# Ledger of designs, part 19: VHH binders against A-type ATP synthase subunit C (atpC)

Target 1, 342 residues: A-type ATP synthase subunit C (atpC), of Archaeoglobus fulgidus (o29103)
Amino acid sequence: MITMIYKGNRAAWAYIVARTKVMKSRLLKPEDFRKLLNMEFDEIVRYIGETEYKKEIDELGYKFTGPRLLDHALYANLARTYRKLIEVSFGASKFLIMKYLEKWDVWNIINIIRGKMANVQPEVVDDILVPAGERDMDFWKTLLVKDIEEIVKSFEGTPYYEPLSKIGSEDMSKIEDGLYKVYYRELLKLNPSDFAMKLFLDFIKMEIDIRNVKTLLRLKAEDATPDEIMECTIPGGYELTEEELRKLAAMPIDEMIKALEGYWFWNDVQIEGKEVAAVEIEFDKVWIKTISKRASNYPLSILPVLQYIVLKKVEVDNLRVLGWGKYYGLPSEEIERQMVIL
Below, E stands for the ipSAE of ESMFold2; O stands for the ipSAE of OpenDDE; V2 stands for 0.75 times the mean of E and O plus 0.25 times the DockQ between their complexes.

## First folded at step 4 (VHH)

Design E22 (framework vhh_enristomig)
Fold by ESMFold2-Fast, scan of step 4:
Structure E22 (fold): chain B 342 residues (1-342), chain A 121 residues (1-121)
Amino acid sequence: as target 1 above (342 residues)
Amino acid sequence: EVQLLESGGGEVQPGGSLRLSCAASGFTFSRYAISWYRQAPGKQREWVSTIYSGGSTNYAESVKGRFTISRDNAKNTLYLQMSSLRAEDTAVYYCAKGYYRSGSTYYFDYWGQGTLVTVKP
C-alpha cells in the first residue's frame, strides 16, 4: 500500500500544485482586508458577494441575513473548496490531503456538541459543518438529531471515544484538546517511507509546535500545573517533544519564556505586555511565514497544497472576525488586531 | 452546558451607578476573553467592553471612562461597574463569550439571558 501511496509521478505533483496555485490566486490579498476594514457591514457583504463567495452568498441570501448570512456562506464555500481539492487530487496527494483534512471531523464533533450544549437550532449547526474528513454529510446530519449521550456512543470503537466519554466530568476545552491530540497522534503513526511523507510529517510536527507554544504560554499565564499543561499539549512536535514539554511545563514562566526563545518558532516574536490572543496571532503569523518559505523551497510537493488549505481557513477566520466586529460596532483597530494579515 | 447568567440591572437616575455581574459555568472561564454587549429597544446589539484572559481591557468610545470591566477567575464571574449613567445607556446588557477567535469554536458565541438597565429621571 506504501508503493501505491508513495510511488509518485512528477506529473501527479505538478498537476495538483498547478490547480492549487490557481485557487490560491483567488484568495483575498492584504490590500483587500485593508479596504474591508474601512467598510461598514453591508458594504463588506456586497464586496464579498463579488468574490469567490458569490455562489454561497446568492444561494443562502434568501434564507439568512446579516452576519449569519456571511458566516454560513463562508463555511459553505470552505467545504466546497476543500471537497474540490479532494476531487481533483489522486494517488499520494489525495491520501495526504484527506489525512490532513480529517481535522474537520474534529471540528464537526466539537461544534455539534457545543451547539447541543448551547441549545442552538440544528439547522444553524448544519450550515457550518465541513464534511472534508473521513465521514460524509449524511453521517453528520444523523448526529444533529441525537442527544449528547447518543453522539458520544456513535464514536465507540473509534479513538475519539475516550476523550468524548469525559463530557460532563471535564471542562469542554480539555475535551477539545483531547480530540485534537487523538487527531495528531493518529497522523504521527504514518510511516516516513519517502521524501513526500517526510515533508508531510515535518509539516504536521511543526503545526503541533505552534499549537503547543500557544498552549504553554496561555496555561502558564493562568498558573496551570505541569500536569494540567501536559493534558492540553500534544506530544510529537518538531522540537517540542514530550520530554521537552515536561521540562518546559515545570519551569517558572520567566524561565520558560527564556528557554522558548531558542526554538525555531521564536523568530522576531514579541510577547511582553500582550494579551494571550495577540500572542497566539503572532505565532499564527510565524506559522504562515514558515509554511510559505518551505512551500517555496519544495514547490513540487504536498507543501503548496497544505499552504493553500491553511491560508483558505485563515481567510474564512479573518472574514468572520471582520463581519461580526463591524456588525457589533467594534473599532477597526480592534478588529484588525484579531486578524492574521500577512 | 455552557451558561452565562447576568444580574444587577435595574432602574437608576441619570448620573447614577450600577454594578452588573455575569456568572459563568460549563467552560474554562480563565482561558477566554469575555465581553459585555447591550441592546437598546428597537436597535441591534452593540459591543460595550471586553476583558481578555491576561487582564487587559477595551471599551466602546461611548462608555470609556465611565464603565469598568473586571473579572474574578476564581469565582468564574465577570463584572461591569457603570458610573455616570446616561439615558442612552438604557438597554438589556448581555455577557458573551467571544470577541476574538478562541480555538476551533469561536463560531459559537455563548450569550446570557441579559439584564435590563433603565436610566430615567
Scores: ipSAE 0.430, ipTM 0.744, lowest interface PAE 2.0, mean pLDDT 85

Design E23 (framework vhh_enristomig)
Fold by ESMFold2-Fast, scan of step 4:
Structure E23 (fold): chain B 342 residues (1-342), chain A 121 residues (1-121)
Amino acid sequence: as target 1 above (342 residues)
Amino acid sequence: EVQLLESGGGEVQPGGSLRLSCAASGFTFSRYAISWYRQAPGKQREWVSTIYSGGSTNYAESVKGRFTISRDNAKNTLYLQMSSLRAEDTAVYYCAKVYRYGSGSYYFDYWGQGTLVTVKP
């Protein structure tokens, strides 16, 4: 049986998976999103105020209104949920959860710097920061009052310094790709010493493939050169290795799409006639389906935990699309087109 | 860098017509859906119309039959032909590349400076 493969700290996996299953059961279902799509903005806020977001809606409702209340509540809840997951984990599970959630440090760095470059009010950037990585909110708030040079200096001695040192000489999009490359490069250095680590690393490599195929298709739509595509993709994918990416980047878009049909992520993908954004959503759906299948096959592992982390982020993204879309008066069909509902 | 620049606004009398333009750069224009939004004084910003890469269109109920959205892919330009203008059409009009909220950096970088339309009796 597949559960017999998991030796060692079985109690740790059983415990964290059980806690994760309870948390996952509280996520909004496809039926909830279809119900929300039939509501006006004020009704959506009331509905969400009766869910897992009740604490944040109640606490922040005295300070904020409109779609800003939703944004604040959603990201505050996301941070609290991820921190709770870390706090209840231990041993190998805590190590892997913390490693995965370090991705949010990259998110915070990017959004703070982009905010400075665009002269966006610090309060707007503060709304979307998620202190679920190694650094707390006090650290991130300190960066909001610094200039870009000071922010870069704050990362001296960390792996993030090298890409950040190129600010001013390279486009910000290349700096962002460099930061995510650092994150994934560091994760891929982990030794596949046991089955738990192998499952984690395969998950990371597959996530890289999903990111790379979206990047490849987007940049080909932008008529980017092969060299530009290689600069924006991440090495170490499950099937989209550096060698494979180099071959694909050199192809005309129609030949590239035919070649991509052979990869694990292309099965059941419907892209003909779709906008670039809609194509990216199709691959997000493929990723969620793949995670679900693998987590079901390995139920006493890190995979159900990673599945929850991903699904929680998708829920927050969907609710933000819904909130802002309804606030702007977009029709339900248009809003639904931008959501990942499975 | 994605850039969208609106123009063509001005003053008109009720029942008049105006054509707005949005010049796009920094992306392959023909492959993206592009939308018009507007913001009237003292009101929140609202969606007006979208044109998809395939040429299909969608309109807010308040402008349907009066406004026509179109695109010229060779010129990387979006248009909004406005007819039978009403006082309630007075607003700053913005064009925006359609993309998912919350999927990346959270700035309203998709908004240009806008172009003011004033309908005065």
Scores: ipSAE 0.455, ipTM 0.765, lowest interface PAE 2.6, mean pLDDT 85

Design E24 (framework vhh_enristomig; at its last look DockQ between E and O 0.14; V2 from the best seeds 0.00; counts 0 for: pae O 8.8 > 2, grease 27.9 > 24.2, SAP .723 > .668, placed apart)
Fold by ESMFold2, look of step 5:
Structure E24 (fold): chain B 342 residues (1-342), chain A 120 residues (1-120)
Amino acid sequence: as target 1 above (342 residues)
Amino acid sequence: EVQLLESGGGEVQPGGSLRLSCAASGFTFSRYAISWYRQAPGKQREWVSTIYSGGSTNYAESVKGRFTISRDNAKNTLYLQMSSLRAEDTAVYYCAKTYYRSSGYYFDYWGQGTLVTVKP
């Protein structure tokens, strides 16, 4: 078969970057989050109903209330935003955006399975599906009525079958890591045939590094063996190569942390005295700062678009933390500690 | 597999005391902040208290000075010592890891919890 050569022209990049800049300007700012932290849950819902989330709040508000309204509105808006980005893109930019967003198929698989395991009703799982990847919403809705064995069988003949076939014999976190491993493996099959593709693939490899350092720290905290760690890490990182991962996985945790100081992602990282979950937030901040720097260096490329895709998800995550935290009555200081604000 | 199992609930007189336990397994307990939540009949679930991995604590205003959260990292066990109990403390009590981000346990499950009843 003929290998497709994808070339973005300057007009195509200029258009999608300009469109993305407008969308990015509508993201909530730190001062918006400071206002929200002083609100109660119902006030927060009303506030976001006057932002980019108005459509979803208006459409869902007559059927849903409380945290379900919030979650459904957040993830529906995320899906609509990502589909809009695909819709307004063309050529090489559309191809790369669609390939990157295929990770939301993995999100949907994981949440359908976790919902089944937790006996969550299908309607609740439906609220958080993000139909922005390869499969459409009709496909996902058919899975909501299947048991786990039937869901796994639905992926026979796909690369995702292999990790899914291990449900029941491995921890679910290892199954999740296996699914993302498949996603990244397929994505890394793209050939770095020109500089534009190299920018995209380097971004992907750096994202893998961020995911892998989180996996290393989490599994070391859980006293996992080096073999268990290697099974859950994603090959193809930027600096955390297979060789580097093996070395790190074999170290005691304190030696490993010192060795990590030599990698690109150890920039302004402050992890001493923090819980494992809080450490994840520090690497999310590092990733956001790194994306910003690289997008500034290559402003007429896929990088500003990928930056926006990441920042939109961070905003949705922050709003979810705010809403559920206020709903449960957590103090604002605890809620803020769980947010990524830059 | 991560598990947090609650116990120690029961009936108590107003002004009485109870100690709740939460047995943890499937993760390194000492490296996580862990919280107590409660849900009274017909009410929304609410946060009660958190203990952080470094040992610091925080409490809802409604229980401050009456409840004490503690942990025994050697036993992977979280405790809630409740004193000066009031009718409004009647609820099912749950323990959970304290985070809401979209990873790991995206769908939080709530076990059966442990029922505390403060007799009218």
Scores: ipSAE 0.508, ipTM 0.803, lowest interface PAE 2.4, mean pLDDT 86
Fold by OpenDDE, look of step 5:
Structure E24 (fold): chain B 342 residues (1-342), chain A 120 residues (1-120)
Amino acid sequence: as target 1 above (342 residues)
Amino acid sequence: EVQLLESGGGEVQPGGSLRLSCAASGFTFSRYAISWYRQAPGKQREWVSTIYSGGSTNYAESVKGRFTISRDNAKNTLYLQMSSLRAEDTAVYYCAKTYYRSSGYYFDYWGQGTLVTVKP
């Protein structure tokens, strides 16, 4: 019976990993991006229109043009892709994938609220939503016709109600941070009951470290106080504990940078002479490499799936940077510096 | 405390030019991306342009080729040079400061705005 349970679990992981591998094979290669960097904007759109993004490009072409078409198409594809991933998953894999992708629900909540605050038309907000999380587009559409109070009320009984209930009394930026903190807090409440869960939680904690180190560097470069930095960091990192973050935040920037060399994510990152944005890209590269290595070490686990999710997002972001950059006539070298290409 | 104060608004004829300014205080100006937004009467607020800390710029399609965003870090001032103005450019123009958060998402602080009216 134990052997059957193990065999069943193994088969389940093998299935989802195999499906994810196929999806991963459809991602653009570094060589493709290098080719795209040598193309004009219209050529890029044509090229992308012949790839996995064809459906979205074709469907949205009547409504959008130029770089906006590309943006909307890319995000639409992202949502479709992640939904597909959820659909082909089951059991523990489905649970973990959905939990991870819940961050997109937070994204959408924030966009809806900000749209309402800015008196943006519901149709415009609708166009920017990314239904890649737990909730489907129908759910989001129900919120678009509600006022802020009704929206907040709609989340009553959920972990997200607490930060949302502060709308009107706190800065929206704090509310946004609160929502993401809730997201990660809820993930970290998961019980490491088995090996898969442990891998998942470690993944989440490592992701938190990457986010926190970026936040730390960005805010320190902007002369933020230690308290401000701590307010913007997420507790529950893999190595960057709250205590560690507090210590780092209180250091002079040079000392802080030196201290960061001792953490898993440093991996010979070069900071000197670089803009903060460039350093962030370096951490993204480290993150991608780290995920790849770990996924290779545990091939029949959730890690290959999470790797794909991350890579798909990176691809979309790269294409967005590329599209906008080319559209505005930025040099290819400048565009490339803003991309994460490995 | 972050403060943004817009100025330079007024009435102008179609085809005319106007230069808006935004005086910033309460933060290290040179470290942040700064944006212009506008809101026409009865319409939604819309993004116009952004200049990043590194000097890169972006424009809405509706203003591309006509508007130029710039900044003077020594003066903590943001500018918007508007040319070939059209009736549809009539709006209250707002300066906005971006701020980095843990999610990697930028949000804006807003000024009070300055009114631009394009009339024959």
Scores: ipSAE 0.009, ipTM 0.315, lowest interface PAE 8.8, mean pLDDT 89
Fold by ESMFold2-Fast, scan of step 4:
Structure E24 (fold): chain B 342 residues (1-342), chain A 120 residues (1-120)
Amino acid sequence: as target 1 above (342 residues)
Amino acid sequence: EVQLLESGGGEVQPGGSLRLSCAASGFTFSRYAISWYRQAPGKQREWVSTIYSGGSTNYAESVKGRFTISRDNAKNTLYLQMSSLRAEDTAVYYCAKTYYRSSGYYFDYWGQGTLVTVKP
């Protein structure tokens, strides 16, 4: 009774949720990561080669070796998985999935430009592109043969043009932050006209809160000014509004942490004695737990789909950490600290 | 902009000692774990040692008892004191801020490193 059912097709949400449950069941489990942590690099590649990643490992093994083979296989699989999810979705679900996955257009822009700047072969960059956003692979392949100036011009008339026009006058890291800010700003313009859209926008605002609290804590640790913090945060969070961020940024770090304890994302967070990177992982864990609870509360909605999308990326990130860590010979405990296992 | 700049390498004879330095800028040095890595000619890069913000340390088995990692938070500088050097220690040494999840390893910047040559 209290649960609003969106005006759209209930059967369409049931279908896509059922498809994502099947896909989610194929994700690696905590016990798989425990096994992987006890393996050496070559054993990890063989283990993953017998999972959903077999196709990509087989196809890319002629071109890449070591942890770079793993990275390229993981991102190729991610692209194939996300495109499959878009392909089997319909109407409102397809629209929202595509809007969320537009984040990968930002990933592709960044990697193509960095590749050009570093004089990397186009074929190498091609293997890490994820055509899961608005633009297909044919578009991205066209960009691979252009110079940076032509690539920037290709985005004229889009909101990505403004940060891209600053290439050469600002650091690339600032350009990257600008591109992600554009992504979130554009998503927040969507009309919350129905329950599905409102649920999607609440998810996006909560994701912004997680990004903002990590940025706030990191920059406060760096002794950044309030103005610098405001420049690096994204407006439109769920509870971290521009007004709240301005107040927090002006506080000494101890007072700020005490104030943050009142926000939705602070429950069960342990940051005492932790490094900045470890604190960021704690908030990534909070986000995943929050997504899981909300997806359970709204099971015939976009939330189980977004949960799968997030969990698939977390799995790829975990496998990258495992691959590089084991290849460099780091102890398993050090590698595990960089992983999100939930 | 995060910068890590290594120095202190050179030629030494077996059994000799060297102290490597890594000057850090663009982040609050005292709040991060920092690691030393090395890459010998024709070999893959390997982890050597890590020092955490709290001061605890870890070492690769091959260097335990011979190398000592330390940090000077006031100077934003990481050190690697190397003693009882062996021919197998010949490598370019790199320092890195430890956080693998945040990076696409494909585009990692490790700095220029500092070359240590142990020759008989």
Scores: ipSAE 0.586, ipTM 0.835, lowest interface PAE 1.8, mean pLDDT 85
ESMFold2 (binder alone), look of step 5: mean pLDDT 79; pTM 0.794

Design E25 (framework vhh_enristomig)
Fold by ESMFold2-Fast, scan of step 4:
Structure E25 (fold): chain B 342 residues (1-342), chain A 121 residues (1-121)
Amino acid sequence: as target 1 above (342 residues)
Amino acid sequence: EVQLLESGGGEVQPGGSLRLSCAASGFTFSRYAISWYRQAPGKQREWVSTIYSGGSTNYAESVKGRFTISRDNAKNTLYLQMSSLRAEDTAVYYCAKHYDRSGYSYAFDYWGQGTLVTVKP
């Protein structure tokens, strides 16, 4: 049915791709981030107030100051931008965009529960909520005032209930991994019966590979057991299948790194002499470069749209790192290490 | 539930040493980068050091070679070994969960109560 809808509504790809190109042209460039690294917090707020974030900075500036203003503005803009993509899409493009953006329901669930566990005031958690998935902001605000048991009950009948039911009996980090496993598992159920669906599923599998290689390297550096590593990885990767991950997890770090050279994501990676956190950022850069190349090769598809969605989140993450880092006195060198700038 | 509790501060003479500790609870300590910050009287809070989940470290230029950050994941404890202390190191020292870009969902800056270090001139 999705194949029939796609073939019957192909014009939707041209339209959404054209809209996406305009939005992408308004993203901050590497030169902008270099300028921001030389600014103090108040200058950064003024700078972003002259960008695509002007509406949110203007609307929220009288209510909030400091990092709270930045978080509110960045995540509010992110939600507005993503909802705009959904609003202007149709048929197969709308279906796939909505499926991908359901990741933000997982983000909201995790942050609300983490906030309850940390006794964080509900209004602080509200700063970072992104109602870009299936559920609207009224739903999320209702959860902010509930206790954890009531929040879990709110997901009965959904695939998220199973991992959430383990709160209190398992570490929260395992619950979070379980929620993301559910998200990816549901996406991988989609039938690649046409080329558009195959492009989408290959993208998802490659995203899983990037997530898995970062998890593998981080946990291996922590001397985690192979079974512990396997519990934290996501099945269904493009090349990092469960079998491949188990083989890699059993290797000493040096042998594992050598074996990783054979995988698609190793091209143009510089690992030598880098800390684990810097290595993870290198794989984020590989992913962005890979998305860019594939979107260029398939310009009338879901790929340019997914590229924009990813790049917009990278920009928000970079700006958040800049704002919080400058506000709390981090030196520019430390802030830059946390940024993904291409 | 989430708590950070600093200890180990006190008075020392210039050139002296102190070891600060930060006991963490209520979160999976081993998965987070944790930082030390300090705030001297009348000055803005400044970053001192970070240790990442994998054990790599970063230091402010003013403390490089004099301070050593370390962690014990089994004890959920962060340490700051301070040596060759100077009058300008006088500050309240704070333990904080660092923003980890590679993490899933940890957008909360979390601060401990602080521990006072006084270096007598």
Scores: ipSAE 0.320, ipTM 0.656, lowest interface PAE 2.8, mean pLDDT 85

Design E27 (from e07 with R56S F104Y Q108A; framework vhh_enristomig)
Fold by ESMFold2-Fast, scan of step 4:
Structure E27 (fold): chain B 342 residues (1-342), chain A 122 residues (1-122)
Amino acid sequence: as target 1 above (342 residues)
Amino acid sequence: EVQLLESGGGEVQPGGSLRLSCAASGFTFSHYAISWYRQAPGKQREWVSTIYSGGSTNYAESVKGRFTISRDNAKNTLYLQMSSLRAEDTAVYYCAKTLYHRGYSYPAFDYWGQGTLVTVKP
């Protein structure tokens, strides 16, 4: 037992932040991604096999090959890393980490249902499942063998049941937005009882803003109606509240962009001449920079921990894009455009 | 919902030509880069060509100088003009949005059309 974790609030935060700093130091650096962009697919797998992913690559290499081995190893490592973070946390930090990671239950629900709708083999869906939320892997594996109606019924009594009950009467994209709305709505019900909770809630509201600005720009590019935009955006953002979203959604795209320039997230953003997906990556970069700055300003708080959780996800996303891009033979420049390298 | 529908495939002799089409719906076509991919029998799917929203193009080395990608934004249609066809070009050709959404499900779910078969036989 480490007694220092019981000697006051600041000492408790110092412990989890120190553990997180060690884990963060093992993340791939921009230099590593530049090296990987010059490698062929098989070289990338060998390189990753000599990193923090060694255990998963070694254990899964007898059973899987190609991009499937990479996907399975990346998501298995992500789950193991997040579960380790929960295991070494305690008290308020453990509570907040677990609440944030409940997002992965939404990820698992969406991918299982989409897999069923697309008639994808359960084994392929299993490659990308991350049991880092409230439910364990045994739960998710039981859902892989059920039909959609049974899956929906498995969530009766949970807040996820309402959006899932609309499968068949609404587009799947709206069901997905509904599930994320439930996740964020439940988080925003948490009482800002102390400074740690307020930092957590401000972080969540800012994350909502980043999701909402990407949604606004994407749907406006698709000539969506204001009502359609409101159905796909999440209320409760830091500056993009429901009222602000309704106002922006009613604007023509040029006027909306000018109005958005006044918001906190429009710092050093270049969107002219970019594809919608490239614009979304620019806002992902803004988010990571904002998280980094705020974690530096509040170094003995939940923020460095949330920063690590986000950066680990970004690393897995980058490696997945790299692996699939190289496997398909995409040019390195095209692959790099889809990566968030800071 | 993004939908992509390929057409124009068929049988041709070596040295022949074909034009493939991809009809897009469910998104504002002119604002996205769109790519052609292909999968030969017993081989992995590979990238062939991309055309960006601004009209610039990029090609796999194996098809450069023989294939031409183009787009008609008014018709929401992507084209691949194939010339000097070789036996190695025999494949199912797929239309796809060029950039994957980060953190979303497996690439096979929503980004691919049904494909169109091109067979180069003597």
Scores: ipSAE 0.477, ipTM 0.780, lowest interface PAE 2.3, mean pLDDT 85

Design E29 (from e07 with R56S L99F F104W; framework vhh_enristomig)
Fold by ESMFold2-Fast, scan of step 4:
Structure E29 (fold): chain B 342 residues (1-342), chain A 122 residues (1-122)
Amino acid sequence: as target 1 above (342 residues)
Amino acid sequence: EVQLLESGGGEVQPGGSLRLSCAASGFTFSHYAISWYRQAPGKQREWVSTIYSGGSTNYAESVKGRFTISRDNAKNTLYLQMSSLRAEDTAVYYCAKTFYHRGWSYPQFDYWGQGTLVTVKP
């Protein structure tokens, strides 16, 4: 059980929101991404080196080159930025920011295990780890020298142990779903003691809906059984609750899509003729637009802070797709299809 | 688990032709765009061509007019018809279900097949 101990006030929210607005103003704009799409890889690195990523590119440029330099700089900056946000927060805002950022423990677990499976050098994985969750960098570095069995044992006694114990008997994608399910389950135990907590929990439930609709559509396209769909979806969504998901999973795909049109996230979504990946990007765009609208409606709350956290991750994801796409020689149109630009 | 198995490579003289195949399993082939990539000796992997679920195609400038990508959804198979082959086309050719690097620390090529070697010798 989690009980919220630290209670903020409007003045405290005004401070963290003001700091967050400054940070948000330094994010790349849609016009920056349009310029970057017309650049060659080396020009992109130079452009990014004159932005908020300057410190990381300068520090890592001696050690790395090519798209790996860009990847390492992006993740190092993301870690520094999230750590800065935690350090300048206090009271209720710090508590909620830290709870949300515990998602990065799941990110670190997944990357370390996938790195072991793919025989990626430990130092590459180390440079991409984001110590923004419950565990510090010393903990994560300790895991880099262990094999998969030892890594799993390190989570014995934690809620992460159960999904991790299935490595080798289930596909890694199902293990990843299990780890995220643990993260969301723990967050939903938080007590809605005041309006700030209610806004936070509604945000989390809506994020679960976006994840669930993407999972539902992807697995239905793969002709997965209702039981398989329920294993990969997360209970506790805003409208896609466990009961609703069970009902939808049992429908033929055409009936399911008709039913989904009535849900909050189907506003202005066009999926006809799109690839699965393009459909998922459409829902990522719906989520960003929804966060923006809600943050505007509740400007002295956790929502502008969560908006920034999400937008910063989207920027890093876009720059990774751009960097690797240009390096492989993909046409700008193909790269743009993989990016979330609003 | 997604599996892609390339075949059809071999030795060919300049100006010759080869047809590469990629047998897909573990996913609903007809619903996804599928791409060909290649890696020449001493060079980084580069994109060659993509065919979308709807049948439209796209090509790298270096192969446009010489290579033709196609798919047979009934056989879950992707093809690359290569003509007017040049020494610079010498490479290991890989097929890939999705170009996706969001949320991953290192290229997702580690679980791709071994590819198929094409050698253009005069």
Scores: ipSAE 0.494, ipTM 0.782, lowest interface PAE 2.6, mean pLDDT 85

